# VH-VL binders against Protein DJ-1 homolog C (DJ1C), part 22

Target 1, 167 residues: Protein DJ-1 homolog C (DJ1C), of Arabidopsis thaliana (Mouse-ear cress) (q8vy09r84to250)
Amino acid sequence: KKVLVPIGYGTEEIEAVVLVDVLRRAGADVTVASVEQKLEVEGSSGTRLLADVLISKCADQVYDLVALPGGMPGAVRLRDCEILEKIMKRQAEDKRLYGAISMAPAITLLPWGLLTRKRTTGHPAFFGKLPTFWAVKTNIQISGELTTSRGPGTSFQFALSLAEQLF
Key: E = the ipSAE of ESMFold2; O = the ipSAE of ESMFold2 at other seeds; V2 = 0.75 times the mean of E and O plus 0.25 times the DockQ between their complexes.

## First folded at step 12 (VH-VL; framework fv_inotuzumab)

Design n3 (from m4 with light chain S32K; at its last look DockQ between E and O 0.86; V2 from the best seeds 0.72)
Fold by ESMFold2, look of step 12:
Structure n3 (fold): chain C 167 residues (1-167), chain A 119 residues (1-119), chain B 112 residues (1-112)
Amino acid sequence: as target 1 above (167 residues)
Amino acid sequence: EVQLVQSGAEVKKPGASVKVSCKASGYTFTSYYIHWVRQAPGQGLEWIGGINPSGGYTFYRRKFQGRVTMTADTSTSTVYMELSSLRSEDTAVYYCAREPYYDSGWDYWGQGTLVTVSS
Amino acid sequence: DVQVTQSPSSLSASVGDRVTITCRSSQSLLYKSGKTYLSWYLHKPGKAPQLLIYEVSNRFSGVPDRFSGSGSGTDFTLTISSLQPEDFATYYCQQYYETPYTFGQGTKVEIK
């Protein structure tokens, strides 16, 4: 099973590292891809993260799961990556699994139009940006192919839910 | 002086495998991707895939997925490309080329390795 | 997949001639950051390909200034302002915007 976890400047380290660690321990082939023009990026709390590749190298791959960490400005960096947007839209169109935690649902997925008719949760500070009828207050929300979660404190639950769906 | 030196020509029968080496020198091996490109007789250049030698992460063109394996040996600064289940259409000159860890032009290439697949 | 197509497939010219080769991409190669991911290579028989131009218009180190690149988003041009005998080669454009990376079919330049 192939998984993509993109990261950028200001990515939330707990959310990113827990995703990668849990999914790799579950047996997934996890690619950490930088949306910046270098492999080493600084997370939101100053931790230096080293990606496996730049996102441009990922465009020709098919992923069983694409999972987005949050963080500010991390979620904005992901939102503004055109290649990642293309990958995620293809993921959704092909009805393959995708996920977003914390700020990524409202900041990254919503502008891409990927929350349409999906029950969604997210970071409490950004919950009001989610479509009112579809926004839910749960630690984990699964809506078809989309799984969302709230923040660093729910990172393990988020990763375990994705692992369960993947295997 | 940056150099990429490839292994010598190979002649193979259909169904066999070939492993081509690309030895890097004159730069920090784990600071650049290595790509593989081939050129069949009378044809243009075709990208096969690449590897990040720092950690060994690979990214293959889909048409080669399942037939190609790329590995890196940091102790010898060498990248290997193995292509299996060879067909006559795989007859080509195979090149390695390096790319910085930012999207850029591929500045240094190996001399090429002719692989001939014939019965 | 992003395709790039070159024109012409071949040409014959005299020393001193101005030569123009075009490359068209099936989609824009312009990234939001302002960078455009197109390069040009020179390839002589029996030799490794050589980088000439990257990011549309930047000459690689040591490339003579008679080589220039230009273009926008989807349409690109390599120009050799005054062809020299050593410029006999096949020229390729390449997009490196995203995988799979693709090359044009090549333009063979022959010196009369």
Scores: ipSAE 0.669, ipTM 0.886, lowest interface PAE 1.6, mean pLDDT 93
Fold by ESMFold2 at other seeds, look of step 12:
Structure n3 (fold): chain C 167 residues (1-167), chain A 119 residues (1-119), chain B 112 residues (1-112)
Amino acid sequence: as target 1 above (167 residues)
Amino acid sequence: EVQLVQSGAEVKKPGASVKVSCKASGYTFTSYYIHWVRQAPGQGLEWIGGINPSGGYTFYRRKFQGRVTMTADTSTSTVYMELSSLRSEDTAVYYCAREPYYDSGWDYWGQGTLVTVSS
Amino acid sequence: DVQVTQSPSSLSASVGDRVTITCRSSQSLLYKSGKTYLSWYLHKPGKAPQLLIYEVSNRFSGVPDRFSGSGSGTDFTLTISSLQPEDFATYYCQQYYETPYTFGQGTKVEIK
């Protein structure tokens, strides 16, 4: 099973590292991709993260799961990556799994139109930006191929849910 | 002096596999991607895929997904490309080329390896 | 996939002539950083491709000053200001904005 976890300047380290660690321990082939022009990026709390490849290398790959960490400005850096947007739209169109935690549902997925008719949750501070009819306040929300979660405190539960869905 | 040295020419039958090597020297092997590009007779250049030797992470052109495998051996500074289920249209010269870990031009290339697939 | 298309497919010129090759991309190759991901390669039969120009206009080390690149967005040009005998070759543009990385179909430059 192939998984993409994109990261950028200001990515939330707990959300990213827990995703990668749990999914790799479950047996997934996880690729960490930087949306910046270098493999090393600084997370939201100052931790230096090292990606496996730049996102440009991922555009022609097929992933069983694409999972987005949050963080500020991390979620914005992901949102503004045209290549990642293309990958995610293809993921959704092909009905393959995708996920987003914390700020990523509201900041990253919503502008891409990937929350349409999907029950979603997200970071409390950004919850009001989610479509009111579809927004829910659960720790984990699965809506078809989309899984969302709330923040660093739900990262482990989020990653385990994705692992269960993959396997 | 940066150098990429590839293995010698190969002749294969349809359905077989070929494994081409690309040995790097004169630079830090784990600081650059290695790409593979081929040129069929009378045709242009076609990118096949690449690898990050630092962690062995690969990225293949979709049309080759499932029959190409790239690996890196950091102890010998060598990248390998294996192409399986060979067909006549796979007859080409295969090149390796390096790219820094930021999107850039591919500055050094191997000398090329001719792979001929014939019945 | 991002496609790049070259024009012309071939041309003949004399030593000393100015040669111009164009490359058009199916989408903008300009990234939000301000960088544009277009390169040019020279390819002679029996030899490896050689990088001439990267990021539209940056000449690679050791490439003679007669080679220059220009363009923006989707339209790009390679110019050889005074063609030399060693310049007969096929020239390729390449986008490296995203995978799959694609090359133009090539422009064969023949010396009369």
Scores: ipSAE 0.670, ipTM 0.881, lowest interface PAE 1.5, mean pLDDT 93
ESMFold2 (binder alone), look of step 12: mean pLDDT 92; pTM 0.941

Design n4 (from m4 with light chain S33R; at its last look DockQ between E and O 0.83; V2 from the best seeds 0.00; counts 0 for: pae E 2.2 > 2)
Fold by ESMFold2 at other seeds, look of step 12:
Structure n4 (fold): chain C 167 residues (1-167), chain A 119 residues (1-119), chain B 112 residues (1-112)
Amino acid sequence: as target 1 above (167 residues)
Amino acid sequence: EVQLVQSGAEVKKPGASVKVSCKASGYTFTSYYIHWVRQAPGQGLEWIGGINPSGGYTFYRRKFQGRVTMTADTSTSTVYMELSSLRSEDTAVYYCAREPYYDSGWDYWGQGTLVTVSS
Amino acid sequence: DVQVTQSPSSLSASVGDRVTITCRSSQSLLYSRGKTYLSWYLHKPGKAPQLLIYEVSNRFSGVPDRFSGSGSGTDFTLTISSLQPEDFATYYCQQYYETPYTFGQGTKVEIK
């Protein structure tokens, strides 16, 4: 099972690392891809992360899951990546799994139009940006192919839910 | 001095496999991607795929997915490209090339390896 | 897939001539308000390709001043200001914006 976890400047480290670690322990082939112009990425709390590749190398690959960490400005950096947007839209169109935690549902997925008619949750500070009738306050929300979660404190639940869905 | 030195020419029959090596020197092997590009007689350049030698992550052109395998040996600073189920259309000169991790131009290339596939 | 198309496919020129080769991409190669991922290579039979220009206009180390690149977005140009005997070769543009990475079909520069 192939998984893409994109990261950028200001990515939330707990959300990214827990996601990668749990999925790798479950047996997934996880690719960490930087949306920046280098492999080293400084997270929102100053931790330096090293990606496996730049996102440009991922454009022609098919993933069983694409999972987005949050963080600010991390979620914005992911939103602004045209290559990642194309990957995510293809993921959704092909009915393959995708997920987003914390700020990524509202900041990254919403502008891409990937929350339409999907029950979603997200970071408390950004909950009001989610579509009113579809926003829920659960720790983990599964809506078809989309899984969303709240923040660093729900990172393990988020990753375990995705692992269960993959396997 | 940066160098990429490839293994010698090969003649293969259809259905066989070929494994071409690319030995790097003069730089930090695990700080650059290695790509493989081929040129069939009278044709242009065709990208096959690449590898990040740090961790061994590979990315292949879809056309070659399933019959190409790239590996890296950090102890010898060598990348290998193996192409299986060879057919006459695979006759080409195969090049390795390095790319900086900051996703810039491919600055140094190997000398090329001629692979000829004939019955 | 991102396609790049060169023009012309071949040309004949004399030593000292100014040569211009164009490359057009099927989509913008500008990444996230950052760099534009277009390069130019020189290729002679029996030799490895040689990087000339990266990021549209940056001359690679050791490349003579007579080589220059320009362009933006989808339209790019390689210029050789005064052709030298060693410049007779095939020239390729390449997009490295995203995989699959693609080369133009090549422009053969021949002696008139």
Scores: ipSAE 0.633, ipTM 0.880, lowest interface PAE 1.8, mean pLDDT 92
Fold by ESMFold2, look of step 12:
Structure n4 (fold): chain C 167 residues (1-167), chain A 119 residues (1-119), chain B 112 residues (1-112)
Amino acid sequence: as target 1 above (167 residues)
Amino acid sequence: EVQLVQSGAEVKKPGASVKVSCKASGYTFTSYYIHWVRQAPGQGLEWIGGINPSGGYTFYRRKFQGRVTMTADTSTSTVYMELSSLRSEDTAVYYCAREPYYDSGWDYWGQGTLVTVSS
Amino acid sequence: DVQVTQSPSSLSASVGDRVTITCRSSQSLLYSRGKTYLSWYLHKPGKAPQLLIYEVSNRFSGVPDRFSGSGSGTDFTLTISSLQPEDFATYYCQQYYETPYTFGQGTKVEIK
């Protein structure tokens, strides 16, 4: 099972590392890809993260799951990556799994139109940005191929839910 | 000086596999991507895929997915490209090329390896 | 997939001529941070391809000043200001914006 976890400047370290670690322990082939123009990125709390590849190398790959960590400005950096947007839209169109935690549902997925008619959750501070009827106050929300979660405190639950869906 | 030295020419029958090596020297092997590109007779250049030797992460052109495998041996600073289920259309010169992680094109190429597939 | 198309497919020229080769991509090669990922290579039979230009207009180390690149977005040009005997070769543009990475079909520059 192939998994893509994109990261950028200001990615939330807990959400990214827990996601990668849990999925790799479950047996997934996880690729960490930088949306910046270098492999080393600084997370939201100053931690230096080293990606496996640049996102440009991932454009022609098919992933069983693409999972987005949050963080600020991390979620904005992901949103502004046109290559990642193309990957995620293809993921959704092909009905393959995708996920987003914390700030990523509201900041990254919403502008891409990937929350249309999907029940979602997200970071409490950004919950009001989600469409009112579709916003849900759960730690984990699965809506078809989309899984969303709330923040660093739900990172393990989020990753375990995705692992269960993959296997 | 930076060098990429490839293994010698090979003649194969349809259905067989070929494994081409690319030995790197003169730089930090695990700090650059290595790509594979081929040129069939009378044709242009075709990218096959690549590898990040740091961690062994591969990315293949979709048409080769399932037939190509790329590996890196950091102890010998060598990458390998194996292409299986060979057909006559796979006859080509195969090149390895180095890509810096930052700010440059594919700056150094191997000398090329002719792979001939004939019955 | 991003396609790049070169023109002409071949040309004949004399030493000293100014040569231009164009390359057009099927989409913009400008990454969100301002860099444009197009390169040019020179390829002679029996030799490895040689990098000439990266990021549209940057000459690679050791490449003579007679080679220059220009363009933006989807339209790019390689210019050889005064063709020399060693410049008779096939030239390729390449996009390295995203995989699959693709080359133009090549432009063969021959002696007139």
Scores: ipSAE 0.587, ipTM 0.872, lowest interface PAE 2.2, mean pLDDT 92
ESMFold2 (binder alone), look of step 12: mean pLDDT 91; pTM 0.938

Design n5 (from m4 with heavy chain G105A; at its last look DockQ between E and O 0.83; V2 from the best seeds 0.00; counts 0 for: pae O 2.9 > 2)
Fold by ESMFold2 at other seeds, look of step 12:
Structure n5 (fold): chain C 167 residues (1-167), chain A 119 residues (1-119), chain B 112 residues (1-112)
Amino acid sequence: as target 1 above (167 residues)
Amino acid sequence: EVQLVQSGAEVKKPGASVKVSCKASGYTFTSYYIHWVRQAPGQGLEWIGGINPSGGYTFYRRKFQGRVTMTADTSTSTVYMELSSLRSEDTAVYYCAREPYYDSAWDYWGQGTLVTVSS
Amino acid sequence: DVQVTQSPSSLSASVGDRVTITCRSSQSLLYSSGKTYLSWYLHKPGKAPQLLIYEVSNRFSGVPDRFSGSGSGTDFTLTISSLQPEDFATYYCQQYYETPYTFGQGTKVEIK
């Protein structure tokens, strides 16, 4: 099972590292990809993260799961990555698993049109930006191929839910 | 002087495997990605995939996924490309090429290795 | 996949001619950083490909100044200002914006 976890400047470190660690322990082949022009990026709290590869190298791969950490400006960096947007749209169009935690549902997925008719949750501070009828205040929300979660405090639950769906 | 030296020509039967080597010299081996490109007779250049020698991370063109394997040996500054389940369509000259860090163009290439697949 | 298409597929020219080869990409190669990921390679029979131009217009070290590149977004041009006998080769453009990395089909330049 192949998994993509993209990161950028200001990515939330807990959300990213927990995703990667839990999914690798579950047996997934996890690629950490930087959306920046270097492999080392600083997270939202100052932690230096080292990606495996730049996102440009991931464009032609097929992933069983693409999971987005949050963070500010991390979610904005992901949103503004055209290559990642194409990967995610293809993921959704092919009905393969994708996920987003914390700020990523509202900041990253919503502008890409990937929340249409899907129940979603997200970071409390950005919850009001989610479509009113579809926004749900659960720790984990699964809606078809999309899984969303709220923040660092739900990162393990989020990662475990994704692992269960993969395996 | 930066140099990429490849292994010699090979003749294989359909269904076999081939492993081509690319030995790097004149630079810090682990600082640069290595790509593999082939050119079949009368055809243009086709990218196969690449490897980051410092971590061993590989990224393959989808059509080769499952039958190409790239590895790196830091102690000899050598990358290898192995292509399995060979077909006559795999007859080509295979090149290695160096990509500097941060999505740079490929500045130095190996001399090429002819792989002939015939029954 | 990002496709790049070259024109012409071949040409014949005399020493001293100005030669122009075009390359068109199926999508913009301009990244948010401001860089454009288009390169040109020269390939002679029996030799390794050689990098000529990177990031549209930058000559690689040792490349003669008669070679120049230009273009933006999706449309790119390699120009040889005064063709020399040693410029007989096939020329390839390549996009390196994202995988799979793709080359144009090549332009064979023959000296009459």
Scores: ipSAE 0.461, ipTM 0.823, lowest interface PAE 2.9, mean pLDDT 91
Fold by ESMFold2, look of step 12:
Structure n5 (fold): chain C 167 residues (1-167), chain A 119 residues (1-119), chain B 112 residues (1-112)
Amino acid sequence: as target 1 above (167 residues)
Amino acid sequence: EVQLVQSGAEVKKPGASVKVSCKASGYTFTSYYIHWVRQAPGQGLEWIGGINPSGGYTFYRRKFQGRVTMTADTSTSTVYMELSSLRSEDTAVYYCAREPYYDSAWDYWGQGTLVTVSS
Amino acid sequence: DVQVTQSPSSLSASVGDRVTITCRSSQSLLYSSGKTYLSWYLHKPGKAPQLLIYEVSNRFSGVPDRFSGSGSGTDFTLTISSLQPEDFATYYCQQYYETPYTFGQGTKVEIK
């Protein structure tokens, strides 16, 4: 099973690292891709993360899961990555698994149009940006191929849910 | 002086495999991707895929998925490209080329390795 | 996949001629960083390809001033202001915006 976890400047470290660690321990082939112009990026709390590749190398690949960490400005850096947007739209159109935690549902997925007709949760501070009819306050929300979660404190539950869906 | 030195020409039968090496020198091996490109007789250049030597992560053109394997040996600063289930259409000169980890053009190329697939 | 198409496929020219080769991409190669991911290579049979121009218009180290690149977004041009004997070769544009990385079909520049 192939998984993509994109990261950028200001990515939330707990959300990213827990995703990668749990999914790799579950047996997934996890690729950490930087949306920046270098492999080493600084997370939102100053932790230096080293990606496996730049996102440009991931454009031609098919992933069983693409999972987005949050963080500010991390979620914005992901949102503004044209290559990642293309990957995610293709993921959703092909009905393959994708996920977003914390700020990423509202900041990253919503502008891409990937929350339409999907029950969604997200970071409490950004909950009001989610479509009113579809927004829910669960720790984990699965809506078809989309899984969302709320923040660093739900990172383990989020990653375990994705691992269960993959395997 | 940056150099990429490839292994010598190969002649193979259909159905066989070939493994081409690309030995790097004159720079920090684990600071650059290595790409592989081929050119069949009378044809243009075709990208096959690449590898990040510092972790061994590979990214292959979809056309070659399942037939190509790239590996890196950091102790010898060498990248290998293995192409299996060879066909006559795989006859080409195969090149390695380097790219820094910030999305740049490929500044140095190997001399090329002719692989001939004939019955 | 991002396609790049060169024109012409071949041309005949004399030493001293001005040569223009065009390359068109199926999508913009301008990234949000402000960089445009289009390069030009020179290739002679039996030799390694040689980088001429990167990021549309930047000459690689040691490339003579007679080579220049221009363009934006989807439309690019390589110009050789005064063709020299060593310039008879095949020229390729390449997009390196995203995988799969693709080359133009090539433009063979021959002696008239």
Scores: ipSAE 0.707, ipTM 0.892, lowest interface PAE 1.4, mean pLDDT 93
ESMFold2 (binder alone), look of step 12: mean pLDDT 92; pTM 0.934

Design n6 (from m4 with heavy chain G50A; at its last look DockQ between E and O 0.04; V2 from the best seeds 0.00; counts 0 for: pae E 14.5 > 2, placed apart)
Fold by ESMFold2 at other seeds, look of step 12:
Structure n6 (fold): chain C 167 residues (1-167), chain A 119 residues (1-119), chain B 112 residues (1-112)
Amino acid sequence: as target 1 above (167 residues)
Amino acid sequence: EVQLVQSGAEVKKPGASVKVSCKASGYTFTSYYIHWVRQAPGQGLEWIGAINPSGGYTFYRRKFQGRVTMTADTSTSTVYMELSSLRSEDTAVYYCAREPYYDSGWDYWGQGTLVTVSS
Amino acid sequence: DVQVTQSPSSLSASVGDRVTITCRSSQSLLYSSGKTYLSWYLHKPGKAPQLLIYEVSNRFSGVPDRFSGSGSGTDFTLTISSLQPEDFATYYCQQYYETPYTFGQGTKVEIK
C-alpha cells in the first residue's frame, strides 16, 4: 500500500510524525514529500523535518492513501501547492482514501471543494469555517473515502483509523 | 571533477533484461538525485525515472512501472537501472544525469549506454 | 502530464547568425515558491546532453553568454546571439515542474 504524507513550512510535527510512524509500522509504503523547494522544513513548533522527496516527484504516482497533517502555516503551504491539489482531486475522483487532520480540513481541503456533502471534523479554532450542516465534533470522522480528525491529541486515533481502512 | 561513467553497450533479445550502471565521482554521491533518460533512434529524450541515493527512494514514469528497477550502492557510488521484458522499441541510448535535491537543472550526464534489442 | 512543444523542429543557419528557439508549455511552470521550472539542453549525437539554461534564464556554469533564455508562465525562448561552429546541435527544452518530466521534441540547428 502506497501512502503520501505531504509536509511544508509550519507543519504540525506531532500530526505528521505520528501519521508516518503508525502507517509504516502497519506495513504501508509511506512517502514524506516536501511542498517547499528543499527536503528540510521547519515545523510549526520549530522541529526540523526531513522529507523523502520533493512533491514534484510525486505528481504522476497513484497512492492508496493521501493524508494531510495540519499546522499553521503548514496547512496554508499545502493549500497553495498546485501539484498537491491535483493529486488530491485525482484521489477523490478515483474514490481512493484521503485524510486531513486539525487545520487541514478547513484550510486545505475546503478551498479545493473536497468537503462537499461530507461529514467533517477539524481543529476547534477552525470548526466554524466548515460547512454548517456537515460539520461534526467527533474526534475521528469517516465520510466515504475521507477521514478527518481534530488535532495533535487525536493523531494516534487518526493514524490507526487510516491504517484500519487501508488494511 | 564531476563525472558519471556508464557501463558499455549491450545487445539483448526480446524478453531479456538489461542492467546499466552509472558510477559517480567528484561529488557527494548521497546529495543528488540520479535520473535516467533514454533516446530511441530518431526520437527525442524520454525520462524514465530517478533514485534518491540517500534513502534509496525511487520514482518511475508510469509507463515503466513494473519493468524498471533502480538501485544505488553507496559503497561504490554507483546507481543501476534494470529494464526487464525488453522489446524492440526499448532500443535506445540510456543516460544517467544528476540533479541537486533542490529542484534545478540536471547539470552532469553520463556518456550514454546503447542498448539494442534485436532478434 | 505537462507537455512542452518546441518551434521550429529544425532550422538552417550560418556562423554568426542570431538563432531563436521557442518552447510552449501546456500549463504554467510557475511553482508556488515563485520559481519557474524550465531548462534548456544542447545535445550532439554520440555525446551526453549539456545543460545550458536552468530556471528559464540562468546560464549554467561555463556556458557562453551568447546563450540566453527568457519567458514567463507558458512561453519561453532560447536565443543564441551569434552562432558558433560548436553550436550546431539539437536543442531541447525541458519542464521539471512535475513528474513525469518531459522534454520538447527538439530543434535541430544545422549549418546552412
Scores: ipSAE 0.006, ipTM 0.656, lowest interface PAE 10.4, mean pLDDT 90
Fold by ESMFold2, look of step 12:
Formats: sequence, structure tokens, C-alpha cells
Structure n6 (fold): chain C 167 residues (1-167), chain A 119 residues (1-119), chain B 112 residues (1-112)
Amino acid sequence: as target 1 above (167 residues)
Amino acid sequence: EVQLVQSGAEVKKPGASVKVSCKASGYTFTSYYIHWVRQAPGQGLEWIGAINPSGGYTFYRRKFQGRVTMTADTSTSTVYMELSSLRSEDTAVYYCAREPYYDSGWDYWGQGTLVTVSS
Amino acid sequence: DVQVTQSPSSLSASVGDRVTITCRSSQSLLYSSGKTYLSWYLHKPGKAPQLLIYEVSNRFSGVPDRFSGSGSGTDFTLTISSLQPEDFATYYCQQYYETPYTFGQGTKVEIK
């Protein structure tokens, strides 16, 4: 099972690392991809993270799961990556799994139009930006191929839910 | 230059509907929320709801749910707010305002549209 | 719902005076990243509201340095260090931490 976890400047380290670690322990082939111009990125709390590849190398790959960590400005950096947007739109069109935690649902997925008619949760500070009709206050929310979660404190539960869905 | 230009004043009878437009220019229309806020005579500011022009997602304050509809036309960079079943207490100046998807406040506002509801 | 309450509702001051306006929220507006979602707006009749301060203390572009914001958690203050003739207006604080987004009731600053 192939998984893409994109990261960028200001990515939330707990959300990213827990996601990668849990999915790799579950047996997934996880690729960490930088949306920046280099492999090393500084997370939101100052931790330096080293990606496996640049996102440009992932453009033609098919993933069983694409999972987005949050963080500020991390979620914005992901949102502004055109290649990642195309990957995620294909993921959704093909009904393959995708996920977003914390700030990523509101900041990254919403502008891409990937929350249409999907029950969604997210970080409390950004919850009000989610579509009112579909926004829910659960720790983990599965809506078809989309899984969302609230923040660093739910990172483990988020990753385990995705692992369960993959296997 | 960022601008939000609203439609002109309206006079309506109770039970009617009103549709106010907010035309955006000078920025990427689909990268910002548009909020609607009103101010009744002698009162403070009251948030009505918002629309994300990317995808047309809306969220409304509960007291307006069922009476308000917000839409966006990306081809004209225009947001509309329609308020139905008008009552005298809906008499107010209605403003649109843009909000970035991240934390920096509501930086640009429309000039306001007076809606008067009288029998 | 998060409510914000301003004090005073109105005040009378002379040009050159130091003016302070207090805003208190019903819950903390502090996000775990250390950012706090409280803004201040200036509003004159017949004009659109104008953003003065965002994230408690950041002046918006073009706002004079006589305007400053401070506070943390639930208690916030807008200060005008030396009131000018153009500053006679109504001032609103706003929380934008979560929906429904709410404004204080306003503070009208009038000439003495």
C-alpha cells in the first residue's frame, strides 16, 4: 500500500511524524514529499524534517492514501502547491483514500473543493471556516474516502484510523 | 487595488425578499471568504454568515438559517446575499467583507447597502 | 458561542487625550500556536468599518502608530495615545476564533 505524506515549511511536526511512523509500522510504503524547493523543511515548532523526495517526483504516481498534516504556515504551503492539488483531485475523483488533520481540512482541502458534501472535522481554531452543514465536532470523521481529525492530540487516532482503512 | 462594491439601497415590504450583491476586484476572488455583517439603526455589528467562493460553501448564523442564501458567481467575481421573509427588524445597513483563509482579520469591506423594510 | 463585551459603551474626550477601550471575551481566544484571534475595527457613520488591529496587537497597513492593542487570553485593550480629530468614531472588538463570529457592542468616542 502506497502512501503520500506531503510536508512544507511550517508543517506541524507531531501530526506529520506520527502519521508517517504509524503508517510505516502498519506496513505501508510511505513517501514523505516536500512541497518546497528542497528536501529539508522547518516545521511549525522549529524541528527540521527531511523529506524523501520533492513533490514534483510524485506527480505521476498513484497512491492508495494521501494524508495531509496541518500546521501554519504548513497548511498554506500545501494549499499553494499546484502539483499536490492535482494529485489530491485525482485521488478524490478515483475514490481513493485521502485525509487531512487539524488546519488542513479548512486551509488546504476547502479551497480545492474537496469537502463538497463530506462530513468534516478540523482544528477548533479553524472549525468555523468549514461548511456549517457538513462540519462536525468529532475526533475522527470518516466521510466516504475522506478522513479528517482535529489536531496534534488526535494524531495517533487519525493515523490508526487510516491504517485500519488501508488494511 | 482591492475593492468590494455593493449594490444600491433597497426598500421592501414585510414578507418580501432582498438580494444584495458584492462585486470584488483587485485580488483572487476564490482565495478569500466573503462575510456578511449588518448594522440596524442605533445598534452594533451583527455577523450573518459567510461564503467560500471556492466551491460555494456557506455557513450561516443560526438565527438566519432558513431565511438567508449566499451564492457566488466566479465568472463575475460577485457574491450575493438574499434575505427572505423580511421583517421590520431586518432594516439595516448590510456589509460584505473579505477574510483570508488564515489569521489576519477582515481587511476590506464593501461600502454598505441600506435595506429598509416598511409596510 | 463566544461573546465579547466592550467597556465603556461611550466616552467623551478631547483632542490629545489618551483613550483606552477594554474588550473581554467569554473564553480564551488563544490558539495553541500562541496566536490570539482578536481584532479591532473603527466605524464612522456612512462608511465601511476599517480594520485597525489584528491578532491583538498588529496594526493593519496604513494605521497610525498612535493606535496600539494589547492583552492576552480573555482581556484586551485598544489604546489611542493622542486622540486626533479623525478618531471620533465607534470602535468594535471582534473575536474570530470560532463561529458565530461576534463583535463587542461598540464604544462611541465623542468630542468633549
Scores: ipSAE 0.005, ipTM 0.499, lowest interface PAE 14.5, mean pLDDT 88
ESMFold2 (binder alone), look of step 12: mean pLDDT 92; pTM 0.930

